# VH-VL binders against Rho GTPase-activating protein gacY (gacY): the designs that were tried, part 18

Target 1, 192 residues: Rho GTPase-activating protein gacY (gacY), of Dictyostelium discoideum (Social amoeba) (q54th9r528to719)
Amino acid sequence: APLEDVINRPDNPGEIPVLFEKGIAYLSRRGLQVEGLFRLSGANSQIKSLRQGFDQGEDVDLEDVEDVHTVAGLLKLYLRELPSPLFPFDLYSSFIEISKGEQTKPQKVESLKLLLSLLPPANKALSKHLFKFLGKVIENSSVNKMNSVNLSIVFAPNLLKDKEGNVMDAVADAQFVNQVVQLILDNINILF
Below, E stands for the ipSAE of ESMFold2; O stands for the ipSAE of OpenDDE; V2 stands for 0.75 times the mean of E and O plus 0.25 times the DockQ between their complexes.

## First folded at step 6 (VH-VL; framework fv_navenibart)

Design e6 (from b2 with heavy chain G27Y N35H Y108P, light chain L54R; at its last look DockQ between E and O 0.73; V2 from the best seeds 0.72)
Fold by ESMFold2, look of step 6:
Structure e6 (fold): chain C 192 residues (1-192), chain A 122 residues (1-122), chain B 107 residues (1-107)
Amino acid sequence: as target 1 above (192 residues)
Amino acid sequence: QVQLVQSGAEVKKPGSSVKVSCKASGYTFSYYAMHWVRQAPGQGLEWIGQIIPIFGEANYNAKFQGRVTITVDKSTTTAYMELSSLRSEDTAVYFCARGPYYDFESGPFDYWGQGTTVTVSS
Amino acid sequence: DIQMTQSPSSLSASVGDRVTITCKASQDISSYVAWYQQKPGKAPKFLIYAASSRQSGVPDRFSGSGSGTDFTLTISSLQPEDFATYFCQQYDSYPYTFGQGTKLEIK
């Protein structure tokens, strides 16, 4: 379902999907010290089952999930399956131009502020919650081994996609998409 | 055309180490998982571990943790598996195998190397 | 670790026969199962993913079925090139594990 539709459901009281709210809460308590958070794989069958429960409006309790990587995988899967990416298709080229450009990093950060201000309200809310949490993951990178470089690689394909792209086109753009997401991760406090 | 070409057969003594190479071609090496699997004579297949080259971090079967190191050299598009403290039970054919593109669900191995026979005997 | 129990360990059949090989997982793995064919001295060859989806280029006489814990590979009409060892693999979670194999022999 589109993000706007999910946040307007009666069973979704907050400004972000309840799946994401519960997932961030779980990972804030149990995940920050876990090596390879968001990089390592959880059980595919469990991720599928949890996703289905949330899609059907069930009161899913993530505290029953023992494997941290399953909850991390659930959040990534949600982002990947959005009909329109968190950073929408019509902004894709604008994000890519920032990473390809020859501007200074401060100038690129200023351009990012503008692009992020163009996000729809639901996308903006989810982005703020996600990146604030990823900032906490980075703060714990000495233990979990997930710095801004590693997180950019994991999250870039889940956040920003070319509408018409295939695997070969995705591969050609991957370094630029990774770079712009890394720049966001390096500047969370100023951007969010 | 995707191709995985492995290093040649090895004969080793107990207690030593072996390092097997897997040269990849025909695809973008950095973005596909590389797995290592072994097959002892007359036995089934056993998963050793995997690496996604763009991360450079490996994930291992706990059975081999502490004895195995999986690495990549992105400049030569080559993956390596090193197994230390060899025992006779490590005698097997060792395969590299390609997993899916890293931004899709975990999946099966679509291309395999030809295998490298490692024999551990005194 | 998820155990994959494959049966039978071997079977004999003739060209033209229909053959069924089964694989049982020690826990529910949905449909995260693959099947491979291996000839002596060769690397495994990928046949089936997601329990029932044929890989491109695999003949339509190969089919897979099952979900949960019980999975089946069927070869509808054996050809001479099908005599090999077959094994299932779960890719639900690490460590990935394989069945012990089924050797399909000519009568």
Scores: ipSAE 0.594, ipTM 0.824, lowest interface PAE 1.6, mean pLDDT 90
Fold by OpenDDE, look of step 6:
Structure e6 (fold): chain C 192 residues (1-192), chain A 122 residues (1-122), chain B 107 residues (1-107)
Amino acid sequence: as target 1 above (192 residues)
Amino acid sequence: QVQLVQSGAEVKKPGSSVKVSCKASGYTFSYYAMHWVRQAPGQGLEWIGQIIPIFGEANYNAKFQGRVTITVDKSTTTAYMELSSLRSEDTAVYFCARGPYYDFESGPFDYWGQGTTVTVSS
Amino acid sequence: DIQMTQSPSSLSASVGDRVTITCKASQDISSYVAWYQQKPGKAPKFLIYAASSRQSGVPDRFSGSGSGTDFTLTISSLQPEDFATYFCQQYDSYPYTFGQGTKLEIK
């Protein structure tokens, strides 16, 4: 379901999906110092089951999940399965141009700030919560080994996609997609 | 086409170390996990561990934790598996195998190396 | 760790026979099961994934079924080149684990 539809459900009282609200809370308590957070895989069947539970509006309790990588996998799966990326298709070219441009890093950050301000309200809210949480993950990178580079590798392809879906173009743009997401991760305090 | 070519057979004494290589070609090396699996004579398959080259980080079967090190050289698209403190029970054919690292719907090991025989004997 | 119990350990059959191999997981792993064929001195060959999906190039006489804990590999009409050892594998969670194998021999 579209992000907007999910947050407007009667069983979703907050500004972000309940799945993310509970997931971020869980990982903030249990996952920040776990090596390979978001890199290592959890139990696939459990991730699928949890996803279905949330989709069906069940009161899923993540505290029953023992493996933090399962909850991390659930968050990644949700982002990947969005019908429209967290960063909408119509902004893809603009993000890529920032990465390809020859502007200074501060200038690029200003451009990113503008683009992020153009996000739909639901996307903007989820982005804010996600990246602030990822900032905490990065703060613990000496232990969990997930710095901004590694996190960009994990999240960039699921946050920013070309609607055309050309495989060759996706490969060609991959480095730029990663770079722009890394730039966001390196400047969370400015952008959010 | 995808190819995984492993190093030749090894004969080692107990307590020594062995390092097996797996040269990958025909695909984007960094975006697929490289797994290591072994098979003792007449026995089944045992998963050792994996590495995702783009991250440069490996994870292992707890059974081998502390004795195994999996690494990659991205410039040569080669993966390595080093096993230390060798025992007679480590005698086996060791395979490298390619797999996706996030697409769990496409299967785990689609391409395999030809195998490397490691014999541990006094 | 998840145990994969494969049966039978060995069986004899003739060309044209229908052959069934089963694999039981120690816990519910949904459909995250793969099947491999291995011939002597060779690496395992990838046959089935997601319990029932054939890998590209695999003949349609090979089929997989099952979900949860019980899984089956079926060869509808055995061919001479099919005599080999077959393995099931779970990739639901680490460490990945395999069945002990089924050796399919000529009767």
Scores: ipSAE 0.833, ipTM 0.918, lowest interface PAE 0.5, mean pLDDT 94
ESMFold2 (binder alone), look of step 6: mean pLDDT 91; pTM 0.934

## First folded at step 7 (VH-VL; framework fv_navenibart)

Design g1 (from e2 with heavy chain G27Y; at its last look DockQ between E and O 0.81; V2 from the best seeds 0.80)
Fold by OpenDDE, look of step 7:
Structure g1 (fold): chain C 192 residues (1-192), chain A 122 residues (1-122), chain B 107 residues (1-107)
Amino acid sequence: as target 1 above (192 residues)
Amino acid sequence: QVQLVQSGAEVKKPGSSVKVSCKASGYTFSYYAMNWVRQAPGQGLEWIGQIIPIFGEANYNAKFQGRVTITVDKSTTTAYMELSSLRSEDTAVYFCARGPYYDFESGYFDYWGQGTTVTVSS
Amino acid sequence: DIQMTQSPSSLSASVGDRVTITCKASQDISDYVAWYQQKPGKAPKFLIYAASSRQSGVPDRFSGSGSGTDFTLTISSLQPEDFATYFCQQYDRYPYTFGQGTKLEIK
């Protein structure tokens, strides 16, 4: 379901999907110092089951999940399954151009700030919560080994996608997609 | 075409170490998991661990934790598996095997090396 | 760890026969199962993923089915080149684990 529809569900009182609300809360308590957070896979069948539970509006309790990588995988799966990426298709080229451009880093950050301001309200809210949380993950990178580079590798393909879906273009743009997301991760306090 | 070419057979003494290499070609090395799987004579397959080269960090089967080290050299698109404190039970054919693109699901192995026979004997 | 119990350990069949190999997981793993073919002295060959999806280039006489705990590999009409050992594998969670294998011999 579209992000906007999920947020407007009667069983979703907050500004972000309850799945993310609970997932971020869970990972903030249990996952920040776990090596390979978001890099390592969890139990795929359990992730699928949890996703279905949330989709059906069940009161899913993530506290029953023992493996933090399962919850991390759930968040990744949700982002990947969005009908439109968290960063919408129509902004893809703009994000890539920032990465490819010859601007200074501060100039690129300003450009990112403008792009992020163009996000739909639901996307903006989820982005804010996601990246602020990822900032906490990065703060613990000495232990969890997930710095901004590694996190950009994990999340960039799930946040930015070319609607055309050309494999060759995706491979060609991969480094730029990662770079722009890394730039966001390196400037969370400025951008959010 | 995807190819995985492994190093030659090894004969080792108990307590020593062995390092097997796997040269990958025909695909973007950094973005696919490289797995190591072994097969003792007449036995089944046992997963040892994996690494996604772009991350540079390996994930191991707990059974081998502390004795195995999986690494990569991205410049030569080569993966390595080093097993220390060798025992007779470590005698097996060791395979490198590629997983799918990391942005998708991982865990199955679509391409395999030809295998490296490691014999541990006194 | 998840145990994959494969059966039978061996079977004999003739060319043209329908062959069925079963793999049972110790717990529900949805459809995260792969199947491989291995011939003597060779590396395993990838056949099936997601329990029922054939790898590109794999003949359509090979099929996989199942979900949850019970999985099956079927060869609809056995060909001479199909005599080999077959393995199931789960990739639901770490560590990945394999069945014991099924040796398919010529009758």
Scores: ipSAE 0.891, ipTM 0.938, lowest interface PAE 0.5, mean pLDDT 95
Fold by ESMFold2, look of step 7:
Structure g1 (fold): chain C 192 residues (1-192), chain A 122 residues (1-122), chain B 107 residues (1-107)
Amino acid sequence: as target 1 above (192 residues)
Amino acid sequence: QVQLVQSGAEVKKPGSSVKVSCKASGYTFSYYAMNWVRQAPGQGLEWIGQIIPIFGEANYNAKFQGRVTITVDKSTTTAYMELSSLRSEDTAVYFCARGPYYDFESGYFDYWGQGTTVTVSS
Amino acid sequence: DIQMTQSPSSLSASVGDRVTITCKASQDISDYVAWYQQKPGKAPKFLIYAASSRQSGVPDRFSGSGSGTDFTLTISSLQPEDFATYFCQQYDRYPYTFGQGTKLEIK
């Protein structure tokens, strides 16, 4: 389902999908000090089952999930499977050009600020919640071993992709996609 | 096209260690998981662990935790597996095996090295 | 750990035969199963992922099916090059585990 449709459902009281709200809450309580958060895998079958429960409008209770990596995987899967990525297809080239460009880092951050302001309202809300949470993960990186570099590698392919791209095109762009997401992660307080 | 070439056979004494190399070519090394799998004579396959080179940190089967170290050298596109405190039951063929592109959380192995025979005997 | 139990352990068949190999998981793993072919002295060769999806370049005579705990690999018309040992593998969760293998021999 499109992100805008999910947040407008009667059973979705907040400005972001209830899946994400519950997932962030779970990980804020139980995940911030877990080594390899978002890098290590949970059980794929359980992630798929939880996703289906949320898709069907069930009142899914994540507190029953013992493995924090399963909840982290649920959030990544949701982002990956959005019909339009969190950073939409029509902005992909603009994001990539920021990382490819010869501008200074302060100039690139200014360009990012403008580009993020162009996100649709639902995408902007979800991005703010996600990146604020990822900031907390980075603050705990001495314990969880997930700094901005590692998180950029994990999240970049789940946040933006070329509409026409295949795996080989994704490989070719990966360094630039990772770099622009890392720049966002290094400047969360300025950008969000 | 994609090719994984492993180091040669090793004969080791109990209590020693072995380090097997796996040279990768024909793809962008950093973005695909590299796995290590072993096969004792006449037996099935056993997963040892994996590393995705761009992260630089390995993930191990608990059975081998504390005895195994998986590393990469991105400049030579080579993965390494070192197994210490060798016992006779560690006698096996050791394979490196590539996983899919890292943006998928998948653990199947699409390309395999030729295998490295490690024999542990007194 | 997820145990993968493969059957039969050995099977004799003739060129042209239809062969089915089964693999049972100790708990529900959805469709996160791969299949491999291995000839003596060689590395395994990747055939099937996601229980039923053939890898590029794998002949159409190889097919996989199943979900949950029960999985099958079928070879619809055996060729001389198909005589080998076949392994299933789960990749639902760590540690990844393999079946013990099915040796397919010429009759």
Scores: ipSAE 0.707, ipTM 0.867, lowest interface PAE 1.0, mean pLDDT 91
ESMFold2 (binder alone), look of step 7: mean pLDDT 92; pTM 0.949

Design g2 (from e2 with heavy chain G27Y Y101S; at its last look DockQ between E and O 0.89; V2 from the best seeds 0.83)
Fold by OpenDDE, look of step 7:
Structure g2 (fold): chain C 192 residues (1-192), chain A 122 residues (1-122), chain B 107 residues (1-107)
Amino acid sequence: as target 1 above (192 residues)
Amino acid sequence: QVQLVQSGAEVKKPGSSVKVSCKASGYTFSYYAMNWVRQAPGQGLEWIGQIIPIFGEANYNAKFQGRVTITVDKSTTTAYMELSSLRSEDTAVYFCARGPSYDFESGYFDYWGQGTTVTVSS
Amino acid sequence: DIQMTQSPSSLSASVGDRVTITCKASQDISDYVAWYQQKPGKAPKFLIYAASSRQSGVPDRFSGSGSGTDFTLTISSLQPEDFATYFCQQYDRYPYTFGQGTKLEIK
C-alpha cells in the first residue's frame, strides 16, 4: 500500500507507519550496539510474518522478537516494498544529479535540503524519523560497525530507485545513489 | 560468465593454520556475498561463514567463531578463508560459493568454486 | 540452529522413474529452501530456490514443493545424468544449514 494510505489508516495514529514507530523504538533500545545492524539478515520467515501482521492491522508486539536483525530486516523490507520509493521516482534524477555534480559539499547539502523539502508530507515525515534514528546508529558505529558509508550501502537501494528499472543504468548509478544517501547521513542535523 | 577458482590442495599438521583463496570473475565482486562451505569425506555440507566485499565485514557460523577469518582483496577480486588451530576433524573439501547481491539478502548459493582439499594429519 | 532432515539417505532407481526426496525442517522456515545436486569430485550445483523455483538452465523434470517444515524435490522422469547426491538447504536464518544428503544410485 502507498505510504500515505498506511499512515491514514484508523489503526495508525501517528505521522509515520506504526511499523516504523515500533521498530525504531525497539531498535533504539536493543539494537544500537549490535554489530552489523541492518547489514546482517534476520529470520526471513519471521520478518514475513511480522509484515503480514502489520499489514492486517494486528497489534504486533516486537518485544517478543529476540533477534534485532529481524526487526531491522522488517524495516528494510517495508521500504523496499513501497510502491514508490521513500524518495519518489520523479526525484530520482535530481538526487543522482546532486551526486554527479561538481558542486562543493556545502552546495550539495543545500541542494539536498531543497530536494527533501519537495517530498510528499508522508515521505518527509518518515524520512525525518528514519534518518534521525540512523544518526543514532552512526553514533554507535565504533561498536556496531555501521558508519554512514555502510548504512548508505544498505539503504540507498531501498530509498532511491529508477522507475525504468534498467539493469545497466542501475549498476552505473549505484555509486551515485550510495554517495547521495551517504551525504544525507553525514548531514542529518542540517537536513532534518 | 561467473567463475570461482580456488587455490590448490593443502596438507597441514594439527595446530597449524590454512588459508584458502577464491578468485572470482565475471561479475561485480563487491556486491555479492562470498560464502565458505566445507564437506568432510562422505559427509554433508557445513556453512562456515560469509562476507560481502563492499562492507568488508564477515559473519561466521558460531561453530567456527574464533578460529576462522574470512577476508577479501577487492583489487584482485579474491576471497580468503583462514582456519587456525586445525584438527583432524577439519579435514574436508572447502568451497567458496557466491550468495545474493547485498540488496536482495537471499541465502542460497548459485555459483561454486571447484573446492580445495584440506587434509589435517600428524 | 535449524536442522534439515532428508529422507531417504539413499535410494536406487531406474531411468524413467519418478523420484521424490524429502527434507524436513526443525521449525517453520516458510519457503526459504534451496536444493543442490552434487556429483562425485564436483562442487554442488544449484537447482531450486524459494522451495519451488528452478534456476535458469535446470531441466523442467526437476521440481520443488513445500512450505513451512516439509519440502520435496521431485524428478519426474529420471535421466542417466541425474544419478548424484542431492542436498536441501535452508536460508531462513543464520547459520545456513544443509540436509545430510540423499544419494541417488542406479538400480
Scores: ipSAE 0.905, ipTM 0.944, lowest interface PAE 0.5, mean pLDDT 95
Fold by ESMFold2, look of step 7:
Structure g2 (fold): chain C 192 residues (1-192), chain A 122 residues (1-122), chain B 107 residues (1-107)
Amino acid sequence: as target 1 above (192 residues)
Amino acid sequence: QVQLVQSGAEVKKPGSSVKVSCKASGYTFSYYAMNWVRQAPGQGLEWIGQIIPIFGEANYNAKFQGRVTITVDKSTTTAYMELSSLRSEDTAVYFCARGPSYDFESGYFDYWGQGTTVTVSS
Amino acid sequence: DIQMTQSPSSLSASVGDRVTITCKASQDISDYVAWYQQKPGKAPKFLIYAASSRQSGVPDRFSGSGSGTDFTLTISSLQPEDFATYFCQQYDRYPYTFGQGTKLEIK
């Protein structure tokens, strides 16, 4: 389902999907010190089952999930399967041109600030919650081994997709997609 | 055409180490998981671990933790598996196998190297 | 760890026969199962993923089915080149594990 539809469901009291609210809460308590968070795989069958429960409006309790990587995988799966990516198709080329461009990093950050201001309200809210949490993951990178470079590699393909591109175009652009997400991750306090 | 070409057969003494190479071609090396799987004579397949070159970090089957090191050289598109403190039960054919792209949560192996026979004998 | 148990361990059959090989997981793994064919002295060949999805270039006579804990590989009409050992593999979670194999021999 589209992100705006999810946050407007009666079973979704907050400004972000309840899946993310519960997932971020879980990972804030149990995940920040876990090596390879978001990089290592959880149990695919459990991720699928949890996702189904949230999709059907069930009151899913993540506290019984023992594998931290399963909850991390749930968040990634949600982002990947959005009908319109968190960073919408219409903005893809604008994001990529920032990483391809010859501007200074401060100038690129100002361009990012503008692009992020163009996000729909639901996308903007989810982005803020997600990236503020990822900032905490980066603060713990000496233990969890997930710095801004590693997180950009993991999250870029889940956040930003070219609707017009084929598989070969997506592979060719991967470095630029990763670079722009890394720039966001390096400047969370300014951008959010 | 995706190809995985492995180094030649090795004969080793117990207590030594072996390093097997896997040269990859025909695809974007850094984006696909490289797995190592072994097969003892007349036996089934056993997953040793994997590395996704763009991350540079390996993940191991706990059975081998502390004895195995999986690495990559991106400039030569070559993966390596080094197994130390060799025992006679480590005698096996060692395969490299390509997994799906790093942005997929899948773990099947679509292309395999030809295998490297490692014999551990006193 | 998820244990994968194949049956039978070996099977004799003739060209043209229908053959069924089963694989049982120690717990629910949804459809995260792959199947491989291996001939003596060769690397495994990838056949099926997601329990039932045939890889490109694999003959239509190979089919897979199952979900949860019980999985089946069927060869609808054996050809001479199909005599080999077959393995199932779960990829639901680490560590990835394989069944012990089913050797399919000519009668």
Scores: ipSAE 0.714, ipTM 0.871, lowest interface PAE 1.0, mean pLDDT 91
ESMFold2 (binder alone), look of step 7: mean pLDDT 93; pTM 0.953

Design g3 (from e2 with heavy chain F104S; at its last look DockQ between E and O 0.75; V2 from the best seeds 0.77)
Fold by ESMFold2, look of step 7:
Structure g3 (fold): chain C 192 residues (1-192), chain A 122 residues (1-122), chain B 107 residues (1-107)
Amino acid sequence: as target 1 above (192 residues)
Amino acid sequence: QVQLVQSGAEVKKPGSSVKVSCKASGGTFSYYAMNWVRQAPGQGLEWIGQIIPIFGEANYNAKFQGRVTITVDKSTTTAYMELSSLRSEDTAVYFCARGPYYDSESGYFDYWGQGTTVTVSS
Amino acid sequence: DIQMTQSPSSLSASVGDRVTITCKASQDISDYVAWYQQKPGKAPKFLIYAASSRQSGVPDRFSGSGSGTDFTLTISSLQPEDFATYFCQQYDRYPYTFGQGTKLEIK
């Protein structure tokens, strides 16, 4: 389902999907010290099952989930499967041009601030919650081994996609997609 | 076309180590999991571990942890698997195998090296 | 760890026969199953992913089915080049594990 539709459902009282609210809460309590968070995989079948529960409006209790990597995978899967990515298709070229450009990093950050201001309200809300949480993951990177470089590699393909994208273009653009997400991760307090 | 070419056969004594190489060519290297799988004579396949070169960090089957080290040299697009404290039971063909583009839901192997026979003599 | 158990361990068949090989997982793994063909002295060849999705270039006489714990590879009309050993593999969770193999022999 589109993000706007999910947050407007009667069973979704907050400004972000209940799946994300519960997932971030779970990972804030149990995940910040876990090695390879977001990089290592939980069981794919369990992730799929949890996703289906949320999609059907069930009251899914993540506290029953023992494997931290399953909840981390659930959040990544949700982002990847959005019909319109968190950073929408029509902004993809604008994001990529920031990373390809020869501007200084402070100038690129200002361009990002403007570009993020163009996100639809639901996308802004989810981005804020997600990146503020990822900031906490980075603060614990000495234990969990997930710095801004590693997180950009993991999250970039789940946040930005070319509408006409093919495998060759995705591989060729990976550096630039990763770089712009890393720049966001390095400047969370300014951008969010 | 993607090609995986492994180092040649090895004959080793018990207690020694072996290091097998796997050179990737004909495609990109950094974003594809490189896996190591072995097959003892007349036996099935056993997954040893993997490395995704862009992360530089290996993930191991617990059965081999402590004896195996998987590494990568991105400049030569080559992966390595080193197995120490060799036993007769480690006699097998060792394959490198590439997974699809890095993804949490992938884990099948679409390209395989030709195999490296390692014999641990008694 | 998830155990993958194949049945039968060997199978005799003639060219033109329909062949069915089964694989059972020790736990529910949804459809996260791959199938491989291996000829003597060669590396495995990738055939099927996601239990039923045929890789590009694999003949359409090869088909896969199943979900949960029970999976099947079917060869609808056996050809001379199909005599080989077949393996299933789960990739639902670490460590990845393989079935013990099914040797398909000429009758």
Scores: ipSAE 0.651, ipTM 0.843, lowest interface PAE 1.1, mean pLDDT 90
Fold by OpenDDE, look of step 7:
Structure g3 (fold): chain C 192 residues (1-192), chain A 122 residues (1-122), chain B 107 residues (1-107)
Amino acid sequence: as target 1 above (192 residues)
Amino acid sequence: QVQLVQSGAEVKKPGSSVKVSCKASGGTFSYYAMNWVRQAPGQGLEWIGQIIPIFGEANYNAKFQGRVTITVDKSTTTAYMELSSLRSEDTAVYFCARGPYYDSESGYFDYWGQGTTVTVSS
Amino acid sequence: DIQMTQSPSSLSASVGDRVTITCKASQDISDYVAWYQQKPGKAPKFLIYAASSRQSGVPDRFSGSGSGTDFTLTISSLQPEDFATYFCQQYDRYPYTFGQGTKLEIK
């Protein structure tokens, strides 16, 4: 379901999907110092079950999940399966151009700030919560080994996609997609 | 086409270490998990651990209790498996096997090395 | 860890026979199961993934089925080159685990 539809459900009281609300809360308490957070896979069958529960509007309690990587995997799966990426298709070229451009890093950050301001309200809210949380993950990178580079590798392909889906273009743009997401991760305090 | 070529057979004493190499060619190296799997004589397969080269960090089967180290050299597209404190039970053929793209749920192994026989005997 | 119990451990069959190998997981793992063929002195060969999807280049006579805890590999009409040992593998969660294998021999 589209992100806007999810957050407007009667059983979704907050500005972000309840799945993320609960997931971020869970990982903030249990996952920040776990090595390989978001890199390592969780239990795939359990991730599917959890996803189904949330989709059906069940009162899913993530506190019963023992493996933090399962909850991390649930968040990744949600982002990956959005009908439109968290960063919408129509902004893809703009993000890529920021990465490809020859501007200074401060100039690129300003461009990103402007671009992120163009996100739909639901996307903006989820981005804010996601990246602020990822900032906490990065703060613990000495333990969990997930710095901004590693997190960009994990998240970039799921946040920013070309609607055309051309494999050749995806491969060609991969480094730029990663770079722009890393730039966001390196400047969370400025951008959000 | 992806090919995995492993180093030659090893004969080791108990308590020593062995390091097996796996050279990958014919495909992308950095974004696919490289797994190590062993097979004792006449026995089944046992997963040792894996590494995704782009991350440079490995994860292991807890059974090996910190005795194993998996590393990669991206410049040579070569993966390594080092097993220390060898015991007779470690006698097996050791395989490298390519796993899923890092962004997929496909934890199967589509390409395998030819295997490296490691014999531990006093 | 998830246990994969494979059966039978060995079986004899003739060319043209229909052969079925089963694998039972100790818990529900959805369809995250792969099958491999291994001949003596060789590395395992990838056959099936997602319980029922054939790898490219694998003959149509090989098929996989199952979900949850019970999985099967079927060879519809056994060929001479199919005599080997077959393994199931789960990749639902770490550590990945294999069945103990099924040796398919000529009758």
Scores: ipSAE 0.907, ipTM 0.947, lowest interface PAE 0.5, mean pLDDT 95
ESMFold2 (binder alone), look of step 7: mean pLDDT 91; pTM 0.944

